Miniprotein binders against q56419. Designs and how they scored, part 302

Target 1, 326 residues: q56419
Amino acid sequence: MEGRTLEEVQEEVFKRHGVLVPKKELEDLAKALEEAGLLLTEKVEARLKEEEEKLKRERPMRLAGLSYPEGEREARAFLEAFRASYPGEGEEARVLLMPHLEPSRVPEVYGAALAALEKTPPPERIYLVGVAHRPLKEKAAALPVPFQTPFGPALPDLPALQALDALLPFELFNTPLAFREEHSLELPLFFLKGRFPEARVLPLLVARRSPELGEALKVVLRDFPGLLVLAVDLSHVGPRFGDTPLTRTLAEEARRRDLGFLERLAEGEPEAALAFLGANPTRIDGVEVVASLLPLLRERKGKVLAHRLDLEAPTLSAVGAGTLVL
Below, E stands for the ipSAE of ESMFold2; O stands for the ipSAE of OpenDDE; V2 stands for 0.75 times the mean of E and O plus 0.25 times the DockQ between their complexes.

## First folded at step 20 (miniprotein)

Design og5 (at its last fold request DockQ between E and O 0.97; V2 from the best seeds 0.88)
Fold by OpenDDE base, look of step 20:
Structure og5 (fold): chain B 326 residues (1-326), chain A 84 residues (1-84)
Amino acid sequence: as target 1 above (326 residues)
Amino acid sequence: GSEDLEEELEQAIEEAEELAEQVEEHEEAGRVDEAIEAYYRLAKELARISELARRLGDEELFERAWREAIKAYDRARELMEETK
């Protein structure tokens, strides 16, 4: 490490590759390197380069056997169980807002998404817009490769991705390594691919609000129609996120903000939804995605199908999740 | 900050002008695939001009460049459909 800290290595990797490598992974590599006499940075860079080259061909499953079953039969049973967890009926979706939280935490919210998908005619393509939990080189990015699922690969719509890139003021195909472990795409994609096996996918990540993305997508959707999916979580409150332990008051405030946000989206007033949050003191995850997609959300009326604020008991923290159809 | 954006804008305008010439040359020569590619590149540069103009506070150029970006895109799409 030539006297560098793990934090300095992490920063250097981020600057070079646009990826925040988890400290734990760096620690494991550092231990292995102490044994091998290699510089941590060189080994990390070599590994990242190898992973980047793999991502030119496909995005493998990372959460299979953890968050969802790897086997197709078991995966289908998983979908059915999640659908069963929501007792209601869905509505036809042109836009679907759904969570990307660990499915087991909010089964009925994913169940509501599945209920909506049951009422939705099979789309030719799905615009899947997730949240970048890792830095991107640009405000948004796409990965134009097959994403592996238990139901087979989700194939990219290359013509539509090319069309979208042509209307963006930045390179759309940036930061492929940010997609490697991004659960905001992988988890929703499981449910989407399971329901619509023949749909092509445009896997998109948003790191920062990009109004340009919404305007470009509005044009592209004319020629390449499809289902728009916002894979976003809602409030993040408690000690994990810098708050005091969850209290009734804090939970009520999180719910108020989540529902107030979703209701205004359901009324076709996305600007009002953003304005309602102000400084976003409960840290609604989906703000940058919604802010990027305003042209596609305006004047679209819909329905909130489900909401949950899920307690993570070990940390006394909670995350909001919702399902909205437009 | 603003000087850097003005320089980027000037460069993007120059690139868009070159691409417009290339589009004309390809269309006149009947090089349809090259024309499609050039139109998509032109659309991208016009989108970049639009965003740079917005950041600089030039609302007129922002709107105009975006309209032209869509036109370039539409022309690429038209040529693609004609080749099917």
Scores: ipSAE 0.858, ipTM 0.954, lowest interface PAE 0.4, mean pLDDT 91
Fold by ESMFold2, fold request of step 21:
Structure og5 (fold): chain B 326 residues (1-326), chain A 84 residues (1-84)
Amino acid sequence: as target 1 above (326 residues)
Amino acid sequence: GSEDLEEELEQAIEEAEELAEQVEEHEEAGRVDEAIEAYYRLAKELARISELARRLGDEELFERAWREAIKAYDRARELMEETK
């Protein structure tokens, strides 16, 4: 009935079927349809509340059988195949930047991350910082529950999470539903848990830059040392992301922006890396995470191990991914 | 607006003062677990004061409240280590 009055509907029914439906009956029908929509809304809200309560206890695998194998033995073989996709040696990481893009699209980039982990002493805990793809109630969030993996549950570091929350001007545990489908944590975690099965995890999401998160983490890392992982992708270009179809010039620009960003991070110059992007014309995914973590990235030098700008042929679009150790 | 931030700051300061009193009571009574929790809550309120001060342009309070947040946090950590 959008744009139509009840009288117009009544007239149309009469002309087509020879039956005059009184206006009251049409009004009653409209009310019944509205009530049915309210009942559907109530059922959806109840379902979402149930999902939220489940997420307060654990975070199940969502991508097993889709992005990585569900079974443990197959998952271990999967890790070895990805490591083999990067024939080089890694370097010890105190901070690791790795992608969250579909692993099969950038196998050598994930392989480079595995090579870095081979050179990295097993940490007691991993600070895993992803990009929120759904809105958060605050600038950042955590979910202090086990995350299921084919290698067993990745257990939360509850003391470190509580300490972090104590140093933030907002409630850290604020948006459980945002974690339900968040692949920026699940995909990197598969690789991290497979390599460091004993490490506890701080699963963190950034929606909007939060300098206070970086300052708080600087204090917490002093008392709870561990591996810091920035689970971010790089350029997003092409029609899927609001551009014209991918051209050689646009792809070259995206690659230049990706490598320039990573190189400046590798020089210990995270502010310069952000400034290099300006308005971020190629939509590098990691900017909000880097902007949040400046105190942890300053003066920390390292090396870019791998980069790929991966083509999505059906959409004439591309996404960049990289591996950086600091 | 700015008046809303000032009201939030006043509330956060009142909450921090109440927590500081609770901490002193818990430590005096030997209630270590309660003191630890009160110190963590105090650190959080001081971090909130620090952020509100930054948004109001009060850089002196911003820096001072953050240092006090770390001190409260450090005290909680010291108490936790003493009970190991």
Scores: ipSAE 0.859, ipTM 0.955, lowest interface PAE 0.5, mean pLDDT 92
ESMFold2, look of step 20: ipSAE 0.855; ipTM 0.953
ESMFold2 (binder alone), look of step 20: mean pLDDT 86; pTM 0.847
ESMFold2, fold request of step 21: ipSAE 0.857, 0.858; ipTM 0.954, 0.955
ESMFold2 (binder alone), fold request of step 21: mean pLDDT 86, 86, 86; pTM 0.846, 0.847, 0.846
OpenDDE base, fold request of step 21: ipSAE 0.835, 0.835, 0.832; ipTM 0.946, 0.945, 0.945

Design og6 (at its last fold request DockQ between E and O 0.91; V2 from the best seeds 0.87)
Fold by ESMFold2, fold request of step 21:
Structure og6 (fold): chain B 326 residues (1-326), chain A 84 residues (1-84)
Amino acid sequence: as target 1 above (326 residues)
Amino acid sequence: GSEDLEEELEQAIEEAEELAEQVEEHEEAGRVDEAIEAYYRLAKELARISELARRLGDEELFRRAWREAIKAYDRARELMEETK
């Protein structure tokens, strides 16, 4: 019925169904559909405004009962099972790179992160830097509110967040709705809060590389020491990501790119890690975060504890995840 | 365009100058909380000047403004520690 006058619609209905619908009834239907569409738009806009106001006070769990248990007792058992998936030892972390991919897909990679946290003295605060999956108004953003977890609320470090905002050329608190469904913060936070229940959090998102963020964080970390966490995934290859079907050759290339990136980071050479990726043909999603945080990664040597390139069989695609301690 | 960035830079410089006067007044009057807030706002404006200078290719102002932003930030931190 697209691109037709009401008379043309009336004629076509009569032709197809043998029913003459009066023009007034078609006009009334068209008006009702427009009004219903306007009412739905107003309802959606009102709901989004309501959600934005709620996010200025707290960020609720979105993945409880889906990616991790909602109850605290069950959540602690969940953490222990993930730790057991990685039989190795960790190392003390000043900087931790860990995934945000669905935990059940890469259990030993999250387990390696837990092993590192076991060797890490409880920090006063955690700088949790994720990847924005929704647009931000600026290159980066924070949400200075409690994030709910099964272990209780992860409280924001308001003094450190205010200090960080004071050193940025843009408003840090700029896109509350982008945090509403952001799993790159929620999934790592579950593990971090479970191990460090007293740590405050700076929940940060990067949409586009922000060298000024890294320079500001270097100053803020001097006065507000804590654990820096890069909550990022690695290669994204295959049809789901606009690529050719996953082959052994493509998977080997993705693994090589992931490990080469991580190994150069582990040598304290973040610029070399970025240069190694070139045009980033396997779409490592940690690039914008690493590029933002260069001043914090230079000359920090460490170790790659785990890596997996996880197959998505239904889509013939794969996503890489790793754990790196600096 | 480049002229729009230059206008934005001039406005940021004017704002930073006003904040510097406010900081001086607050410190002289012993209004410590107001001085701290003004120093944070001054640091932010100097960081904005630094970024605008970088985009305009003024490397000297970029580095100088960033150094000044850190100094303003450091002064706010010192005042916070003095009032513990």
Scores: ipSAE 0.864, ipTM 0.956, lowest interface PAE 0.5, mean pLDDT 91
Fold by OpenDDE base, look of step 20:
Structure og6 (fold): chain B 326 residues (1-326), chain A 84 residues (1-84)
Amino acid sequence: as target 1 above (326 residues)
Amino acid sequence: GSEDLEEELEQAIEEAEELAEQVEEHEEAGRVDEAIEAYYRLAKELARISELARRLGDEELFRRAWREAIKAYDRARELMEETK
């Protein structure tokens, strides 16, 4: 490492490639490189270049065997168990807001999403809009390649992706490495592909609010109709996120923010939903996605099907998750 | 900041004008695939003009450029449908 810290290498890689490599991955690689007498930066760059070249062809599963089963039979049983965890019935969705949190933490919320999908006619395509937890070169990005799932590849809708790119003031096909480990797409896609095996997908990430994305999508949806899915989490509170340990008061505030946000979306008032959050003191994850999709959410009435604030006991932190149908 | 955006806007206008000429040439020559591609590129430049205008506070150009972007897009879609 020639006197550089792991943090400096991480920052350098981020500046050059727009990828935040996890510190643990850097530590493991640094150890391996010390044994080999190689420079960490060069090896990281070479690995990222190889991964980027692979991402030109497909996005492999990263969470198979961890967050969901790798095998198709087991994956189907997983879907059924999640559906069973929600005792209610769903409603037909034109827009579905669902979580991207670890499924085991909020099974009934994913179950509610599955219940909604049961009442939804199979779409020709799914616009899957996730949250970029890593920096993007632009406000939003797409990856126009097959995404692997236990149910087979989720194939991209290339004509619709091309049409969307044509109406954006920036290059849509940017930062492919941001998709490599992005769980905000992978986890929802498991459920979506399992329910709609023939649907093509537009995998989209939002890093920053892009009103242009919503206006472009509004035009594209005229010619390329489909299901819009917002894969977003809600409040993030507690020590992991810079707060005090979870208290009754903090949990009540997180729930109030989450439900107040979702209810205003359900009323067809997405601007009111954003305004209700103000400075977003409980760190609702989906704000940039919603702010980007305002033209598609306005005047659409729907229903909140599920909500949970899930405690991560080891950190005394909590994350909100919800399912909304419009 | 504003000067850089004005320069970017001027460049985007020039690029859009060139693309508009290319579209006309391709359509007149019956080069449908090239016309479709040029219309999509034109739509993108017009969308860029629209966003730059918005950032500069030119609300008229913002709205006009966006309408023209949709027209270019629509023309590309029409040509695609005619070729099917």
Scores: ipSAE 0.860, ipTM 0.955, lowest interface PAE 0.4, mean pLDDT 91
ESMFold2, look of step 20: ipSAE 0.859; ipTM 0.956
ESMFold2 (binder alone), look of step 20: mean pLDDT 86; pTM 0.854
ESMFold2, fold request of step 21: ipSAE 0.858, 0.848; ipTM 0.955, 0.952
ESMFold2 (binder alone), fold request of step 21: mean pLDDT 86, 86, 86; pTM 0.848, 0.843, 0.851
OpenDDE base, fold request of step 21: ipSAE 0.842, 0.841, 0.840; ipTM 0.947, 0.947, 0.947

Design og7 (at its last fold request DockQ between E and O 0.93; V2 from the best seeds 0.87)
Fold by ESMFold2, fold request of step 21:
Structure og7 (fold): chain B 326 residues (1-326), chain A 84 residues (1-84)
Amino acid sequence: as target 1 above (326 residues)
Amino acid sequence: GSEDLEEELEQAIEEAEELAEQVEEHEEAGRVDEAIEAYYRLAKELARISELARRLGDEELFREAWEEAIKAYDRARELMEETK
């Protein structure tokens, strides 16, 4: 039980209910609960091992039929609709910052990413860097397997992943279970694979800032050129995130912080972008990714194509999303 | 503590020295695939030495080990290109 002796439990039951439960009965119950807990633990461990083994072969779609269509024809129409949500022109990107927020909430932000991809020569590979929403054993991780999409499997770039692992002071291929439900990779990948069906992918997650990752990627990109994608969201404000209810003032502050961050990145000043946020009071999601990738962002100038701070009416909260090309 | 990190650094240096011997042995024997793998492992240990040095505040070793990691990595890449 919660660290109580059986005598203490017996006394509490008697005081509250007027019934004296014999110690033998309490002992039998405690043993039964312990045995049931061990059995549940063994079943959970067996299930997790099974899921981990499946993830060592492929990463299936988890959000088909929920966030995007399952069928290829419908998925292509979905992409076209999102592109139409942003009527502007994109620019060529060597680095693209795009969201991982539910696509229907920020259609023009994903549309701006598609507009940038239209101006971008098809890359041989995409370095897709998302945000780990589950703990990783290390600061960062990769899963070197095909990721399923409605457009076919996004194949891993195994030579580039192996090269990257060789330059890191930790095992890159860690924590496969963290990828099982990771939408920060799945949602952007849908758009990227739909536009660049021939590109291989390096599916990367950052849990905590890893300057080592950025330095290693700088070397790997010399030999394995490709498109670098930061799949990150921006401010998270309101009660769902620990604030008072969303007000116009809080929303305006979140928007100002989102845009100030993006604008400094667009000036090639990622350290200034991080310093601008200070303690990150609006909880911009991309801070750890940007802090990891500084060597790849310095002196790279570009443009903010889109931004939205989107209201979650049921939770009185909001999440920011943006599109930046460098 | 620092004593624990220093012990880890010494272990990483020993492993890197063993890998450096392996790369020479493989290259002399003409075992190109094994040499490539050993160079990648050597690069990884040198990157580990670099990170441990950073945590210990040894800025010179931090930079030197990282440059050596890149050299080992570059050698592996060169060998891979030779087999194309």
Scores: ipSAE 0.865, ipTM 0.957, lowest interface PAE 0.5, mean pLDDT 91
Fold by OpenDDE base, look of step 20:
Structure og7 (fold): chain B 326 residues (1-326), chain A 84 residues (1-84)
Amino acid sequence: as target 1 above (326 residues)
Amino acid sequence: GSEDLEEELEQAIEEAEELAEQVEEHEEAGRVDEAIEAYYRLAKELARISELARRLGDEELFREAWEEAIKAYDRARELMEETK
């Protein structure tokens, strides 16, 4: 669990074993391991230091062969199949909101993202903003190294990353271990790199709302134009997330909140989207990302291309996913 | 909490003043690469001043420091373009 969020561990266990362990059980296990001093053994610390040193050079694939194919040929066939799962046409995106959920759960939502990317001119760079499921030292972080993909490495835009750091009140290059297994970047990056092989990437994570990030990015985007991608999921409801088992009423409420959030974003009213959620009782994942990027989302009109509330039957829980273009 | 933020703000102002002097020295000496680096550092300290001011409720300093951060950034970018 070191460096992994409980959500990531849960997802990995689900991916590997088809079993969803409730977050609470993982929390209890983490606490038990922490209390037992088993999480901070010298051996684990040494391994973490080794992993951190490796992350100074590159971020290796963690989900290859699990969530997507490792081989390039198979990966291209995977992209084509996902695109085929969405019967519609896309629209040109300047901002793309897409999921980071396990692709097999919401293929048509990723298909909608691919459809949008087909209508999007190849960007010089992609600002990929994911959700930090692990704690960060700061509100946001970047990892300025190549990210491995089946299509070759996604290379960082170092000049643009440096420019962004210069306009932030904190060190942007913090908590490299948080990137090690962060699926909120790896999964969308597969699709993005597959579509835009020559685009440089700014891999960003948000742990807490950082309005300063949006203001800094607004300035940087003037000199370093590119595609902004919000890799976020929507509602998280059911026992896995502390609710009762999924009911029609709970599912309707999750859908209402997801769609109401996305529709207000599509109208160019991100503050209204956040206000609509209030205390966020269905736990929309992307709230902190959207709250950080308000300056970039204001007055941008767009379209919701896809939405799904996907049932995880083993836990009677559900996760919302959507694709929005602006 | 507030006292700690005021101390951090004072330190950030001092650091920004030192960086402003360094920028001038580098520009006068024709040390362009060092000037670019110093401007980026200055922009960062000004951004830090801005955020600290916001947290302290000083809306004037918040806005002014951010505007100056952008100016320092823009000067760094200008120097980078001139060297190409």
Scores: ipSAE 0.855, ipTM 0.953, lowest interface PAE 0.4, mean pLDDT 92
ESMFold2, look of step 20: ipSAE 0.862; ipTM 0.957
ESMFold2 (binder alone), look of step 20: mean pLDDT 86; pTM 0.840
ESMFold2, fold request of step 21: ipSAE 0.864, 0.854; ipTM 0.956, 0.953
ESMFold2 (binder alone), fold request of step 21: mean pLDDT 86, 86, 86; pTM 0.844, 0.844, 0.844
OpenDDE base, fold request of step 21: ipSAE 0.824, 0.826, 0.826; ipTM 0.944, 0.944, 0.944

Design og8 (at its last look DockQ between E and O 0.96; V2 from the best seeds 0.88)
Fold by OpenDDE base, look of step 20:
Structure og8 (fold): chain B 326 residues (1-326), chain A 84 residues (1-84)
Amino acid sequence: as target 1 above (326 residues)
Amino acid sequence: GSEDLEEELEQAIEEAEELAEQVEEHEEAGRVDEAIEAYYRLAKELARISELARELGDEELFRRAWEEAIKAYDRARELMEETK
């Protein structure tokens, strides 16, 4: 579990085994393992150091053959099937909000993202901002290495990453192990690389709201224009997340919060979107990302293309996913 | 908490002053690559000053340091374009 959040472990277990382990059970397990000193064995540390050294060169696929096909031909067929799952047309995006949930759970939401990308001119670079499910040393981080995909490596934009680092009050290139298994980057990157094979990527993670990130990115985007992608999920409700089993009332509240959040973003009012959530009782995943990117979201009008609250039946829990273009 | 932030701010100011001197030395000597690097480092320290000032409630220093960070960044970018 070192370097993985409980959410990531939960998602990995779900992806691999179709079983959702409640976060609380994972927390209890993590605590038990920590208390037992089993998490920090010399062997685990040595393995983590080896993985960290590998991450200096490239980020390998972790979800190939699980969440998406490993082979390029099969991967292209996968993209086409996901696109086909959304019956609508997309719109040109300068900012794209899309999910990072397991693709098979919300195919039409990813399909809507693909529809938007069809209407988007190929960007020179993609600023891909995911959610750090694992702790970061700083509020945000980047990994300046190639990310492997079935379509070939997604190459980093090193000049733009350097420029971004120069405008941040902290070291941008921190916590490389947090990227090792972070699905919030890997899953959206599959779709993005498949659509824009020549685009360079800035893979960014946000752990905590960093207003300075948005201000720095605003300056950098002047000199290094590109597509901004927010890879975020929406509400997380049910026993997996500490609630009672999903009810009609709980589902309606989750949908209300998800749509109310997305609609206010679509109106170009990201502060109003955050204020609408208040204490975020349905645990919208993307709050810290949006709070970090306010300067880039203000006054941008757009459209909600898709939304789904997906039931995870084994846990009677649900996760919201949406696609928004600005 | 506040004392630690004030100490960090003082250190960041000292580092930024040293970097500003280094930038001048590199530019005067025609060391363009070193000047670019020094400007990026200066921009980062000025960004750090800005954030520390914000945390301390010094809104004036917060704004000024950020404006100077952008200037240092812009100068680095200018030198990069001139070397192409």
Scores: ipSAE 0.849, ipTM 0.951, lowest interface PAE 0.4, mean pLDDT 91
Fold by ESMFold2, look of step 20:
Structure og8 (fold): chain B 326 residues (1-326), chain A 84 residues (1-84)
Amino acid sequence: as target 1 above (326 residues)
Amino acid sequence: GSEDLEEELEQAIEEAEELAEQVEEHEEAGRVDEAIEAYYRLAKELARISELARELGDEELFRRAWEEAIKAYDRARELMEETK
C-alpha cells in the first residue's frame, strides 16, 4: 500500500483475485494497521528513552555469567587462570593494545595483557578506546558514568572527560544507547578493573576515524596522565565475514597481516602500519582506532607479546587477536 | 557544500566572540567557576572553528584556531588549579 493510492490497490486486488473490495473497507484496514503500528512505535520509543535515562546513571554488566563470572571470588580466580595461560613476562605499557574478542577464545592473549599490567605502575586513570558496533551520532563518543564489574564499579574520570569534550568539535557524550551492549569496552574492562581497582576510566568508542580525537587526547593526557588502551581485534576472515571458507592460504595471509600491522605499531610507525594494510583485505578491526590516535602512537616503540588467529570451526572462519605494549 | 560550511564557520566565530566576552566579564567579576565553564565552551567553539577551517582548506585558520583552543583550555586549567 505504500506508494500506491487505495484506488490503485483496489484495482490490483480486483485484477488479481476477481473480488472488488469496497474502498471504505480498504481505508478502514489501512487506518487500523497504521494505528497498531503507531502504538508499537510509541512503546518501543518509550523503552528506548527509559534505557537511555538508565545509562545516564550507570552502565550495568551485560556479559556476567556469559563471558566472565558474575561473583567477585570467581572473577578473581578467572583472572588468575587467564594470567597462567600466558607463560611469558610482560613489559611496562604506556599504551596497551588488547583484544575484545570472547576471552575463552584467546586466553593467552588476555593473559599477555595481564602480564603487561603486572609490569605497569597502577595508573590514576585508563583511557579505554573500543570499537563502536552500533552507530554513533559522531565519529566518537564517551559515556561518563560508572561501568559495573564483578570487582565493583569502574568510576568515570569526570574532569578528564570534560576536558576532552572541551577540545572536540562535537559533543563527546552523544550516543548513550551505543554503550548499552558494547562488548569492546566491557570485556577489556573486566581485566583492567581486576588489576587496577582504583583507576578511573574514560570509556571511549570510535565509529569512524577521528584525527581530532587523537589531537585532543594528546593535550588531555598531558594534564591527566594515564594508561591508553586500544581495545581492538585484528583480522576477520571466512564466511561469517563475507569470504569463502577459510583455507590455509587465507589463514596465513591473515596472520601475516595481523603480525605485520602489530610489528609496525611496535616500531612507532602507525602510518606505516595503516599503509601496510592498504584496503584492509582481512578486515583488521583496529584500523579506525589507530587512525584516530596517530599522535599518541608515533615514535612510541614497544613489543608484541602475543597473537592468535582463532579458528571458528563451525563457521569455517577466524578472528585474530593480539597484545601489544608501547 | 562549501557554502554551508562557510555559514557554519561564521556562526561558530560569532559564538566564540560571545564566549570571549563572557569569559572577560566573569573574570572581571571574580566569578571563577563561571569563567572556567566559559573557557571550556570557548575552547570547544575554537576546536569547531579549527575543524571547519580544515574542511574548507584554510590551513592557516585551522592551525591558529586550534592553537587558540588550546590556550582557552589551558586558561581554564590554570583557573582550576588556582582554586584547589
Scores: ipSAE 0.862, ipTM 0.957, lowest interface PAE 0.5, mean pLDDT 91
ESMFold2 (binder alone), look of step 20: mean pLDDT 85; pTM 0.837

